# Ledger of designs, part 20: VH-VL binders against q869s5r1519to1633

Target 1, 115 residues: q869s5r1519to1633
Amino acid sequence: YILVAEDNDINIKVVVRQLEKLGYTAIVGINGLKALEIIGSFPICLILLDCQMPQMDGFTCSTILRQIEPTGQRIPIIAMTANDSKDRCFEVGMDDYLSKPVRVDRLQKTLSDWI

## First folded at step 4 (VH-VL)

Design s58 (framework fv_recibokibart)
Fold by ESMFold2-Fast, scan of step 4:
Structure s58 (fold): chain C 115 residues (1-115), chain A 120 residues (1-120), chain B 108 residues (1-108)
Amino acid sequence: as target 1 above (115 residues)
Amino acid sequence: QVQLVQSGAEVKKPGASVKVSCKASGYTFTDYYMHWAKQAPGQGLEWIGEINPNSGGTNYNQKFQGRVTMTRDTSISTAYMELSRLRSDDTAVYYCAREEWELPYYFDYWGQGTLVTVSS
Amino acid sequence: QIVLTQSPGTLSLSPGERATLSCRASQSVDSSYLHWYQQKPGQAPRLWIYDASYRATGIPDRFSGSGSGTDFTLTISRLEPEDFATYYCQQYGSYPLTFGQGTKLEIK
C-alpha cells in the first residue's frame, strides 16, 4: 500500500489516479491523525504526505512518526508541498518531496527512487 | 480517433425521468473519467457530475444530488446519466465529456450533446 | 463553490482587432486548474487554452492565456472571422467544478 495523506478532494483524486495508472494501490488519510492511524493498521511501504493539512500538518505528522517508529521499520516519507518548503521537509525526517500539483512523470521518478 | 456519441433528442413530461447515453470509442474506456454538463437554452455550462468508468464511483454537484444517477456499461463502452423528477427548467442540451487523466485535468473530448425538452 | 465571473458578457469587434476576455474567480485558483473552452452555435465546447496559458492542439498562436490567483485573461491578438464564438473559463481546483457565464465574441 502507498499511503496518501491529503485533505483536498482534487489532490486526492490526482495522486490516487496517478498511482493506480503506475500500478500501485493507494490508501487515503485525510489528515495527519488519520494517517498515523492507517500506518498502524496497514502494511504501508511508502507515504505521500501533504505538508499543509488541518488538525495535524504533515511536518508534525512526520516528526511524530519518526519518533515512534519501531527499530528497523523506517518507511519512506515523500512530502507533497510548495517548492519553498523543501528544506524543512528534510529537517523533519522526510526523505524526498513532490511539488503540488503532482505530475505523473515526477511521481513515477520519485517512486522509482524509493520503492 | 476518439469519439463520444450521445443518444438522440428526448421529449418528456414533467415528473418523468430521462436517461441519456454516451458511447465512447477510440480509447480504453475505463482509463478516463467521464463528466456530464448541462446547458439550458441561451445559457452557459453547468457541471452535473463525474463517473470513474473503472470503479463506477461517482461525484455529483449538490444541486443535482437526489435527482441524478450516473452509471456505465464497460462491455459496450457506454456511460449513462439519468435525471429524475423532470421540471421545465431541466430543458437543456446535456453533454458528456472525457477528462484527460494527466495533469492538467481538462475536458479534451466532448459528445455532440443531447437535447432534452420537458414540456406539458 | 468557486464562482467564475467573465467580462464583458458580450464583446463586439471587427476582424483584425485585439480581443481581451477576463475571468475572475471568487477565490484563488491554481493556474494548473484554469481552462478556457470555445463554443460555436449548435456545437459542443472545445478545449482552447489549458493550465491558464497553454494552447490546446491546433490552436493558433494569436491566442494566449495568462493570469494567476483570482484574475485570468484570454487574449486574441488579431481576430479572424472563425474566432467569433462564446468563450468559457472553467476551474478544476475545487468541487463542484464550475464554468464562467461566458463571453460572447460577436462580429460588428
Scores: ipSAE 0.345, ipTM 0.792, lowest interface PAE 3.4, mean pLDDT 87

Design s59 (framework fv_recibokibart)
Fold by ESMFold2-Fast, scan of step 4:
Structure s59 (fold): chain C 115 residues (1-115), chain A 120 residues (1-120), chain B 108 residues (1-108)
Amino acid sequence: as target 1 above (115 residues)
Amino acid sequence: QVQLVQSGAEVKKPGASVKVSCKASGYTFTDYYMHWAKQAPGQGLEWIGEINPNSGGTNYNQKFQGRVTMTRDTSISTAYMELSRLRSDDTAVYYCAREEWELPYYFDYWGQGTLVTVSS
Amino acid sequence: QIVLTQSPGTLSLSPGERATLSCRASQSVDSSYLHWYQQKPGQAPRLWIYEASNRATGIPDRFSGSGSGTDFTLTISRLEPEDFATYYCQQYGSYPLTFGQGTKLEIK
């Protein structure tokens, strides 16, 4: 599964649709807390994580995930950002980034780099 | 070549329902969301809603919620929009439009429009 | 909902003149979500400019789009007779999707 942590319904629609067309199965968490819950419940191979979300934002979510991840197990976290905050994303343990709105060709390339 | 062909003009009485069809050809029907828009005489465009032809999932503008139903038949590559409890201000041209998937968020092809007239 | 206000409502010009059409959003709209459509009487709308500044296939280079945030512009550098039509801006950044009320470009 690829986890999509995103609260905006149009951004969810775009990314999930693109993932499905590329042959992946997506599961959606609408905030950081729900994302952490899903990670514990499903075999997630990669996380697409919106940096700005209500309740727990992506920065906090990434920080917590990196602190609690099992020894020897690291799930790639790819930031999704609408503005130039990529430096901050890397500081909290995210591995890569995608600009919003996500383009299918960039998504495909990014997934091939990390899966 | 992509084509969206809509059903012909309809005249309905107040309180009736109308079902407009949009037949797609020239592409994989299930790969592209289909949208519907309303244009009253002499007025601009108003978004009614969307359907995912693959899943049948829909999302409607709240202004039409409760009166509009969107469906599709994948065996004949046709999308439908049904509007119920018609009133005079439903008189309009109704368009179907395809949403581009590679570069999402815009309507790259439109049907020719269907005039629905509500009169007693 | 995001309201798109187009100005002027009607623009009367002659062939050869420059046209500037404005679209103002009630909230900030990412330029990737703002599009323009051309509609002639009795015809369906046609995609004209997508993502604020990209010309759709077949659209002449005398058309250009620009803008960001809340202010977007469609410019026609030298009007041709076939350019007289109504132009609508549209946002896809938030549900419900909305269109501006249109700018009617008419011959003087």
Scores: ipSAE 0.416, ipTM 0.805, lowest interface PAE 2.7, mean pLDDT 87

Design s60 (framework fv_recibokibart)
Fold by ESMFold2-Fast, scan of step 4:
Order: sequence, then C-alpha cells, then structure tokens
Structure s60 (fold): chain C 115 residues (1-115), chain A 120 residues (1-120), chain B 108 residues (1-108)
Amino acid sequence: as target 1 above (115 residues)
Amino acid sequence: QVQLVQSGAEVKKPGASVKVSCKASGYTFTDYYMHWAKQAPGQGLEWIGEINPNSGGTNYNQKFQGRVTMTRDTSISTAYMELSRLRSDDTAVYYCAREEWELPYYFDYWGQGTLVTVSS
Amino acid sequence: QIVLTQSPGTLSLSPGERATLSCRASQSVDSNYLHWYQQKPGQAPRLWIYYASDRATGIPDRFSGSGSGTDFTLTISRLEPEDFATYYCQQYGSYPLTFGQGTKLEIK
C-alpha cells in the first residue's frame, strides 16, 4: 500500500488516480493522526505526505513517525509541498519531495527511486 | 483523434427529466475523468460535476445535488448526465468535457453541446 | 466557493490593438489551477491557456497568460480578426470548480 496523507479533495483525487495508473494501491489519511493510525494497521511501503494538514501537519507527523518506527524498518516519506518548504521537509526526516500539483512523470520517477 | 459527441437537442416540460449522452472516441475512455457544465442563454459556464469512468464515482456541485445523476457505460465509451425535476432556468446548453489525467486540472476536449429547452 | 470576477465584461477593440483581460479570485489560487478558455458563438469552449501561463497546442505566441495569488491576466499583444470571442477563466483549486463570467472581445 502507498499511504496518501492529504486533506485536499482535488489533490487526493489526482494522486490516487496516478498511483492506480502506475499499478499501486493507495490508502488515504485525511490528516496526520489518521495517517499514523493507518500505518499501524496496513503494510505501508511508502508515504506521500502533505506538509500542511489540519490537526497534525505533515512536519509533526513525520517527526512522530521517525521517533516510533522500529529499528531497521524506515518507511520512505515523500513530502508533497510548495517549493519554499523543501529544506524543512528534510530536517524532519522526510526523504524526498514532490511539488504540488503532483505530475505523473515526477511521481513515477520518485516511486522508482524509493521502492 | 479525440472526439466527444453529444446527443441532440431536447425540449422538455417542467417537472420532466432529461438524459444527455456524451460518446467518447480516440482514447481510452476509462483513463480520463468526464465533467459536465451548463451554459444558460447569454450567460457563462457553470460546473455541474464530474464522473470517474473507471469506478463510476461522482462529485456534484451542491447547486445541482439531488437533481443530477451522472453515469457511464464503458462498453460503448459513453457518459450520461440526467437532470430531473426540470425548471425553466434549466434551459441551457450542456457540455461534456474531458479532464487530462497525466497533466490534470484542465479540460482539454469538449463535446459540441446539447441544447435543453424547458417550456410549458 | 471561489468566485472568479472577470473585467471588463466587454472590450470593444480593433484588429492590431493590444487586449488585456483580468481575472480576480475571491481567495488565493495556485497558478497551476488557473486556466483560460476561448468560446466563439455557437461553439464549445476550447482550452487556450493552462497553468496560468502555458499555451495550449496551436495557440499563437501573441497570447500570453500571467499572474499568481488572486490576480490573473490574459494578454493578446496584437489582435487578429479571429481572436474576437469570449474568454473565460477557470479555477481547479477547490470544489466546486468555478468559471469567471467571461470577457467578451468584440470588434469595434
């Protein structure tokens, strides 16, 4: 499963469609708290994480996930964000970033780098 | 060559329903969302809603919620929009439009439009 | 919902002149979600500019789009007779999707 942590309906629609076309199964968490719950319940191989979400934003979510993940089981976290926040994504343990709106060619390349 | 061909003009009485079709050709029908828009005489465009032809999932503009139903038939690459309980202000040209999935967020091809007239 | 306000409603110009069409959003819209369509009487709309500034296939260089945030512009540097039409801006940043009311370019 690829986890899509994103609260915007249009961004969810586009990313989920693109993942399906590339042969992946997506599961959606509409905020950071739900994303953390899903990670505990499903075999997630990669997380696409919106940096700006209500309740728990992506930066906080990434920080918590990195603190609690088992030794030797690092799940790649790919930020979905605006250009100016990419440096902060790496500071909180995210592995890469994709600019919004996500384009299928960039998504495919990023997935091939981390899966 | 991508084409969207819509059904012909309809004249309906108030309270009736109308079902407009949009037949797609020249591409894989299930790969692209289909949208519907309304244009009243002498006025601008108004978004009605969208359908995912692969899943059949729909999202409607709240203004039309409860009166509009979007469906598709993948065997003949055709999308449908049904509008019920017609009123005079439903008189308009209705367009289908395709949304690009690889480069999303815009409508790259449009049907020719279907004029629906609601009159007593 | 995001309201798009286009101005002016009507522009009466002659071939050879420059046209500037404005589209203002009631809240910020990322430029990747702002598009322009051209419509001639009796015809369906046609994609003209997407992502605020990218020309669709076959659209002449005299057309340019620009803008960010709440203020977007479509410019035609030197009007040709075939450019007289109605232009609509559209946002895809949030549901419901919305269009501006249109700017009609008419021959003087």
Scores: ipSAE 0.353, ipTM 0.780, lowest interface PAE 3.2, mean pLDDT 86

Design s61 (framework fv_recibokibart)
Fold by ESMFold2-Fast, scan of step 4:
Structure s61 (fold): chain C 115 residues (1-115), chain A 120 residues (1-120), chain B 108 residues (1-108)
Amino acid sequence: as target 1 above (115 residues)
Amino acid sequence: QVQLVQSGAEVKKPGASVKVSCKASGYTFTDYYMHWAKQAPGQGLEWIGEINPNSGGTNYNQKFQGRVTMTRDTSISTAYMELSRLRSDDTAVYYCAREEWELPYYFDYWGQGTLVTVSS
Amino acid sequence: QIVLTQSPGTLSLSPGERATLSCRASQSVDNDYLHWYQQKPGQAPRLWIYGASSRATGIPDRFSGSGSGTDFTLTISRLEPEDFATYYCQQYGSYPLTFGQGTKLEIK
């Protein structure tokens, strides 16, 4: 499963549709709290994480996940961002980034790098 | 090669329901979202909603929510839009349109339109 | 919901002239989500420009799209008789999807 943590309905549709076309199964968390809940309940192999969401933003979610993850359970976290916050993404434990709106060729390359 | 062919014109009385069909050919029906739009006489286009033909999942414009139902039959590559409790202001040409798979999401092929007339 | 306002509502010009059609959004729309369609009387709309500036297949290069944010423009550098039609802008940046009210290009 790939977890898509995103609150915007168009962005969700874009990413989920692209993932499905590439042969992946997506699960959606509409905010950081739901994302953390899903990670505990489903076998997630990679997280696509929106940097800004209601209740808990992606930076906070990434920080919490990295703090609580057990040794040997490091799941790749790929930021989805509107602009250039690359340095901050890496600082909070995200592994890579994708610019919004997500393009299928960029998504495919990123997934191949981390899965 | 890609074609969307809609059902013929309908004349309905107020309070009735109408079900318009859109038969797709020339591509894999389940790979592309289908949208429906309304155009009243002499007016512009208004988006009604969309359906994912693979899952059957739908998303409707709130203005039509409660009166519109979108369905599909994958065995005959046909999408349907049913509008209930018809009023005179539902008189319009209704179009189906296919959504391009990749960003940017645009409507690359359109049906020819179905005129629905609501009159007593 | 995003309201698209097109201006002018009607543009009366002669073949050979330049046409400039405006589409203004009530909220910012990413360029990838702004499209233009051409419609002639009795016909279905046809995709004309997608992603604010890309011509659809078969569309003559006298047509160009430009703009970003809230202000978008469709330009026809030299009108041909077949270009007289109604043009609609459309946004896909937010649900519900919306169209502008259209600009009708008519022969003067």
Scores: ipSAE 0.325, ipTM 0.783, lowest interface PAE 3.3, mean pLDDT 87

Design s62 (framework fv_recibokibart)
Fold by ESMFold2-Fast, scan of step 4:
Structure s62 (fold): chain C 115 residues (1-115), chain A 120 residues (1-120), chain B 108 residues (1-108)
Amino acid sequence: as target 1 above (115 residues)
Amino acid sequence: QVQLVQSGAEVKKPGASVKVSCKASGYTFTDYYMHWAKQAPGQGLEWIGEINPNSGGTNYNQKFQGRVTMTRDTSISTAYMELSRLRSDDTAVYYCAREEWELPYYFDYWGQGTLVTVSS
Amino acid sequence: QIVLTQSPGTLSLSPGERATLSCRASQSVSSDYLHWYQQKPGQAPRLWIYGASSRATGIPDRFSGSGSGTDFTLTISRLEPEDFATYYCQQYGSYPLTFGQGTKLEIK
């Protein structure tokens, strides 16, 4: 499963549709809290994480994940950001980034790098 | 090549229901969302909702929620929109339109329209 | 709900003149999600400009689209008789999807 943590309905539709076209199964978490719940319940191989979400943002979510994950069980976290905040994403343990709105060719390349 | 062909004009009484069809050809029906829009005589376009033909999942404009039902039959590549409890202000041309799946999302092909007249 | 306001409602011009059609959104819309459709009487709408500035297949280069944020414009540099129609802007930035009320180009 690929986890999509994103709160905007159109952005969810875009990314999920692109993942399905590329042959992946997506699970959606509408905020960081839901993302953490899903990770505990499903075999997630990669996380696409919006940095700006209500209740728990992506930066906080990434920080918590990196603190609690066991040695050797590191799930790739790919930030979904406006173009101005990529450096902050790496500081909290995210592995890569995608600019919004997500383009299918960029998504495909990123997934090939981490899966 | 790609065509959307809608059912013919209908005249209905207030309180009745109408079901409009939209038959798709020239592409893989389940790969593209289908939308429905309303245009009252001499007026602009109003979005009613969308259906994912693969899953059957729907999303409706709140203005029509509770009165509209969208369905599809994948065996004949046909989408349907049913509007219930018809009122005189439901008199309009109803269009189906295909959504291009790749960003940016837009309506690339439209049906010819179906005139629904609600008259006593 | 994002409201799209088009102005003017009706524009009366002669062939050869320049037309400028405005579409203003009640809140910011990514240019990728702002589109224009042309509709002639008795016909279905036809995609004209997508992503604020890209011409659809077969659309003459006298048509151009521009804008970002809340202000979008469709420009026709030199009107031809076939260009007289109603033009609608549409946003796909948030649900419900919405259209402007339309600008009708009329021959003087």
Scores: ipSAE 0.346, ipTM 0.789, lowest interface PAE 3.2, mean pLDDT 87

Design s63 (framework fv_recibokibart)
Fold by ESMFold2-Fast, scan of step 4:
Structure s63 (fold): chain C 115 residues (1-115), chain A 120 residues (1-120), chain B 108 residues (1-108)
Amino acid sequence: as target 1 above (115 residues)
Amino acid sequence: QVQLVQSGAEVKKPGASVKVSCKASGYTFTDYYMHWAKQAPGQGLEWIGEINPNSGGTNYNQKFQGRVTMTRDTSISTAYMELSRLRSDDTAVYYCAREEWELPYYFDYWGQGTLVTVSS
Amino acid sequence: QIVLTQSPGTLSLSPGERATLSCRASQSVESSYLHWYQQKPGQAPRLWIYDASSRATGIPDRFSGSGSGTDFTLTISRLEPEDFATYYCQQYGSYPLTFGQGTKLEIK
């Protein structure tokens, strides 16, 4: 599964449809709390994480995940950002970034790099 | 090459239902979302909703929720929009439109429109 | 919902003149999700400009789109008789999808 942590309906539609066209199965968490719940319940191989979400934002979510993940099981976290704020994404343990709206060619390249 | 052909004009009484069809050709029907829009006489365009022809999943504008149903038949590449409990203000031309999805999302091809007249 | 307000509602010009059509959004819309359609009486709308500034296939280069955030513009540098039509802006940034009320270009 690829986890899509994103609260905006259009951004969810865009990235889920692109993942499906590329042959991946997506599961959606609409905020950081739901994302953490899903990670504990499903075999997630990569996380696409919106940095700006209600209740628990992506930065907080990434920080918590990096603190609690088991030794040897680092899941790639790819930030989704509306602006170029990549420096803070790396600061909290995210591995890469994608600009919103996500483009299918960039998504495909990023997924090839990490899975 | 890509073509969307809609069913013909309908005249209905208040309280009736109408089902408009949109037959697609020239592309893989299941690869593109189909949208429906309403245009009342002398007015602008209003989005009604969308359907994913692959899954049958739908998303409707809240204004039409409860009265609109979108379906499709993949064996004949046809999308349908059914509007129930018709009122006089449902008199309009209804359009189907194909969504280009590879970003940006826009409506690249439109049907010719179907005039629905609700008698009053 | 995002409200798109187009101005002017009606614009009366002569062939050869420049037309500037505005579309203002009630909240920010990313340029990739702002599109323009042309509609002539009795016809379906036709995609004209997508991604705020990209001309659809076959659209003459006298048409240009620009803008970002909440303010978008469609410009026609030298009106031809066939350009007189209603133009609608549309956003795909948020559900429900919405169109502006349209700007009608009328020949003087």
Scores: ipSAE 0.357, ipTM 0.796, lowest interface PAE 3.1, mean pLDDT 87

Design s64 (framework fv_recibokibart)
Fold by ESMFold2-Fast, scan of step 4:
Structure s64 (fold): chain C 115 residues (1-115), chain A 120 residues (1-120), chain B 108 residues (1-108)
Amino acid sequence: as target 1 above (115 residues)
Amino acid sequence: QVQLVQSGAEVKKPGASVKVSCKASGYTFTDYYMHWAKQAPGQGLEWIGEINPNSGGTNYNQKFQGRVTMTRDTSISTAYMELSRLRSDDTAVYYCAREEWELPYYFDYWGQGTLVTVSS
Amino acid sequence: QIVLTQSPGTLSLSPGERATLSCRASQSVWSSYLHWYQQKPGQAPRLWIYGASSRATGIPDRFSGSGSGTDFTLTISRLEPEDFATYYCQQYGSYPLTFGQGTKLEIK
């Protein structure tokens, strides 16, 4: 599964459709808390993480996940955010970034780099 | 080439239902969302809803929720929009439109429109 | 819901003139999700500009779109007779999807 952590209905539709077209199976968490719950319940191989979400934002979510992940069990986290926010994404343990709205060619390239 | 061909004009009584069809050709029908829009005489466009032809999943504008049903038949590449409990202000041209799945999301092809007249 | 307000409602101009059509959103819309359609009487709408600034296939370069946030503009640098039509802006940033009420471009 690829986890899509995103609260905006249109952004969810965009990235899920693109993942579907590229042959991936997506599961959606509408906020950081839900994303953490899903990670514990499903075999997630990569996370697409919106940096700004209600209840728990992506930066907080990434920080918590990196803190609790087992040694040698690092899941790639790809930020979904504006380009000007990318430095902060790396600071909290995210591995890469995609600008919103996500384009299929950029998503395909990024997924090929990490899975 | 891509074409969306809609069913012909309908005249209905208040309280009746109407089902408009939109037959797609020139592309893989299940790869593109289909949307429906309403245009009352002399008025602008109003979004009714969307259907994912692959899954059959729908999302409707709350204004039409409870009165609209969108379906599709993948064997004949046709989408349907049924509007029930018709009233006079449902008199309009109804359009189907295809959504491009690559960003940015937009309606790249439109059907020719179906005039539905609700008369008593 | 996002309300799109177009102005003016009707714009009367002559061929050769410059046209500027405004679309204002009640809340911010990402440029990638703001589109323009042209519609002539008795015809279906046709995609004209997508993502605020990209011309659809076959659309002449006299048409340009711009804007971000809440303010978007469609500009026609030098009107041709075939450009007289109604133009609608549309947002895909939030459900329900919405259209502006249209700007009718008519011959003076």
Scores: ipSAE 0.351, ipTM 0.805, lowest interface PAE 3.4, mean pLDDT 88

Design s65 (framework fv_recibokibart)
Fold by ESMFold2-Fast, scan of step 4:
Structure s65 (fold): chain C 115 residues (1-115), chain A 120 residues (1-120), chain B 108 residues (1-108)
Amino acid sequence: as target 1 above (115 residues)
Amino acid sequence: QVQLVQSGAEVKKPGASVKVSCKASGYTFTDYYMHWAKQAPGQGLEWIGEINPNSGGTNYNQKFQGRVTMTRDTSISTAYMELSRLRSDDTAVYYCAREEWELPYYFDYWGQGTLVTVSS
Amino acid sequence: QIVLTQSPGTLSLSPGERATLSCRASQSVRDSYLHWYQQKPGQAPRLWIYGASSRATGIPDRFSGSGSGTDFTLTISRLEPEDFATYYCQQYGSYPLTFGQGTKLEIK
């Protein structure tokens, strides 16, 4: 499963549609808290994480995940960010980034790099 | 060569239903969302809704919710839009349009339009 | 819903002139989700500019799009007779998807 943590309906549609086309199964968490719940319940191999979401944002979510994940079992976290906020996502343990709206060629390249 | 071909003009009485078809060719039908838009005489475009031809999932503009139903038949690469409880202000040309999704979403191909006239 | 307001409603110009068509959104729209369509009488709309500034396939270089946030512009540097049509802006930033009311470009 690939976890898509994103609260915006259009951004969810873009990423989920592209993941389906590339042959992946997506699970959506509409905020950081739901994302953490999903990670504990499903075999997530990669997280696409919006940095700014209601309830628990991506910064907090990434920080918590990095603190609680088992030794030697690091799930790649790829930031999904607007162009003007990309630098702020990296400081909380995210591994890579994708600019919104996500393009399918960039998504495919990123998935091949981390999966 | 991508083509979207719509069904012919319809004349309906108030309270009736109309079902417009949009036959796709030249691409894999299930790979692209299909949208529907309304254009009243002398007026601009209004988005009605969308369908995912792969899943059959739909999303409608709230203005038409309860009166519009979108379906598809993958065996003949055809999308349908049914509008019920027709009123005179439903008189319009209805367009289907294909959504390009690999880049930021836009409508790259359009059907020729179907004129629906609602009159007594 | 995001309301797109186009101005002017009608623009009367002669071939050879420069045309500037505006589209203003009631709230911010990411440029990637702002598109322009051309429509001639009796015809379906045709994709013209996507993502605020990218010309669709086959669209002449005299057309350019620009803008961000709430203000977007379609510019035709030197009008040709075939350019006289109605132009619609459209946003795909939020549901419901919306179009502007159109700018009719007509021969003076």
Scores: ipSAE 0.237, ipTM 0.763, lowest interface PAE 4.1, mean pLDDT 87

Design s66 (framework fv_recibokibart)
Fold by ESMFold2-Fast, scan of step 4:
Structure s66 (fold): chain C 115 residues (1-115), chain A 120 residues (1-120), chain B 108 residues (1-108)
Amino acid sequence: as target 1 above (115 residues)
Amino acid sequence: QVQLVQSGAEVKKPGASVKVSCKASGYTFTDYYMHWAKQAPGQGLEWIGEINPNSGGTNYNQKFQGRVTMTRDTSISTAYMELSRLRSDDTAVYYCAREEWELPYYFDYWGQGTLVTVSS
Amino acid sequence: QIVLTQSPGTLSLSPGERATLSCRASQSVDSSYLHWYQQKPGQAPRLWIYGASSRATGIPDRFSGSGSGTDFTLTISRLEPEDFATYYCQQYNTYPLTFGQGTKLEIK
């Protein structure tokens, strides 16, 4: 499963549609709290994480995940971000980024690099 | 090459239902969402909803929720919009439109429109 | 829902003049999801500008779009007779999708 942590319905539609076209199964968490619940319940191989979400944003979610994940079981976290918040996403342990709106060619390249 | 052809004009009584069709050609029908929009005489455009032709999944504007149903038939590359419990203010031209999806999302091709007149 | 307000409602100009059409959103819209359509009487709308500033295929370079956040503009640098039509802005940022009420560009 690829986890898509994103609160905006249009952005969810975009990314899920692209993932399915590329042959992946997506599971959606609409905020950071839901994302953490899903990670604990499903075999997630990669996380696409929106940096700004209600309840728990992506910065907080990434920080918590990196603190609690078992040694040697580091799940790739790929930021989904507007251009002006890119630097902050890397500060909290994210591995890579995709600019919003996500483009299918960039998504495919990123997935091939990390999966 | 891409073409959307809609069914012909209809006249209906208040309380009846109308089902408008939109036949697609020139592309893979299941690869693009189809949207429907309303335009009352002399007025602007209003979004009604969308359908994913691959899954049959739909999303409707709350203003029409409960009265609109969108379906498709993949064997003939045709989308349908049914509007029930018609009122006089449903008199309008109804358009289907194809969504280009590889970002940004926009309506790249439109049907010619179907005039629905609701009159007693 | 996001309300798009277009101004003016009607713009009366002569061929050769510059037209500036405004679209203001009630909340921020990502420019990638702001589009403009042209509609002539008795015809379906046609995509004109997408993503706030990109011309659709076949659209003359006298048309340009700009803007971000809540304020978007469609500019026609030198009107031709064929440009007199109604123009609608549209947002695809948030459901429900919405259109502005339109600006009718008419010959003076």
Scores: ipSAE 0.352, ipTM 0.794, lowest interface PAE 3.2, mean pLDDT 88

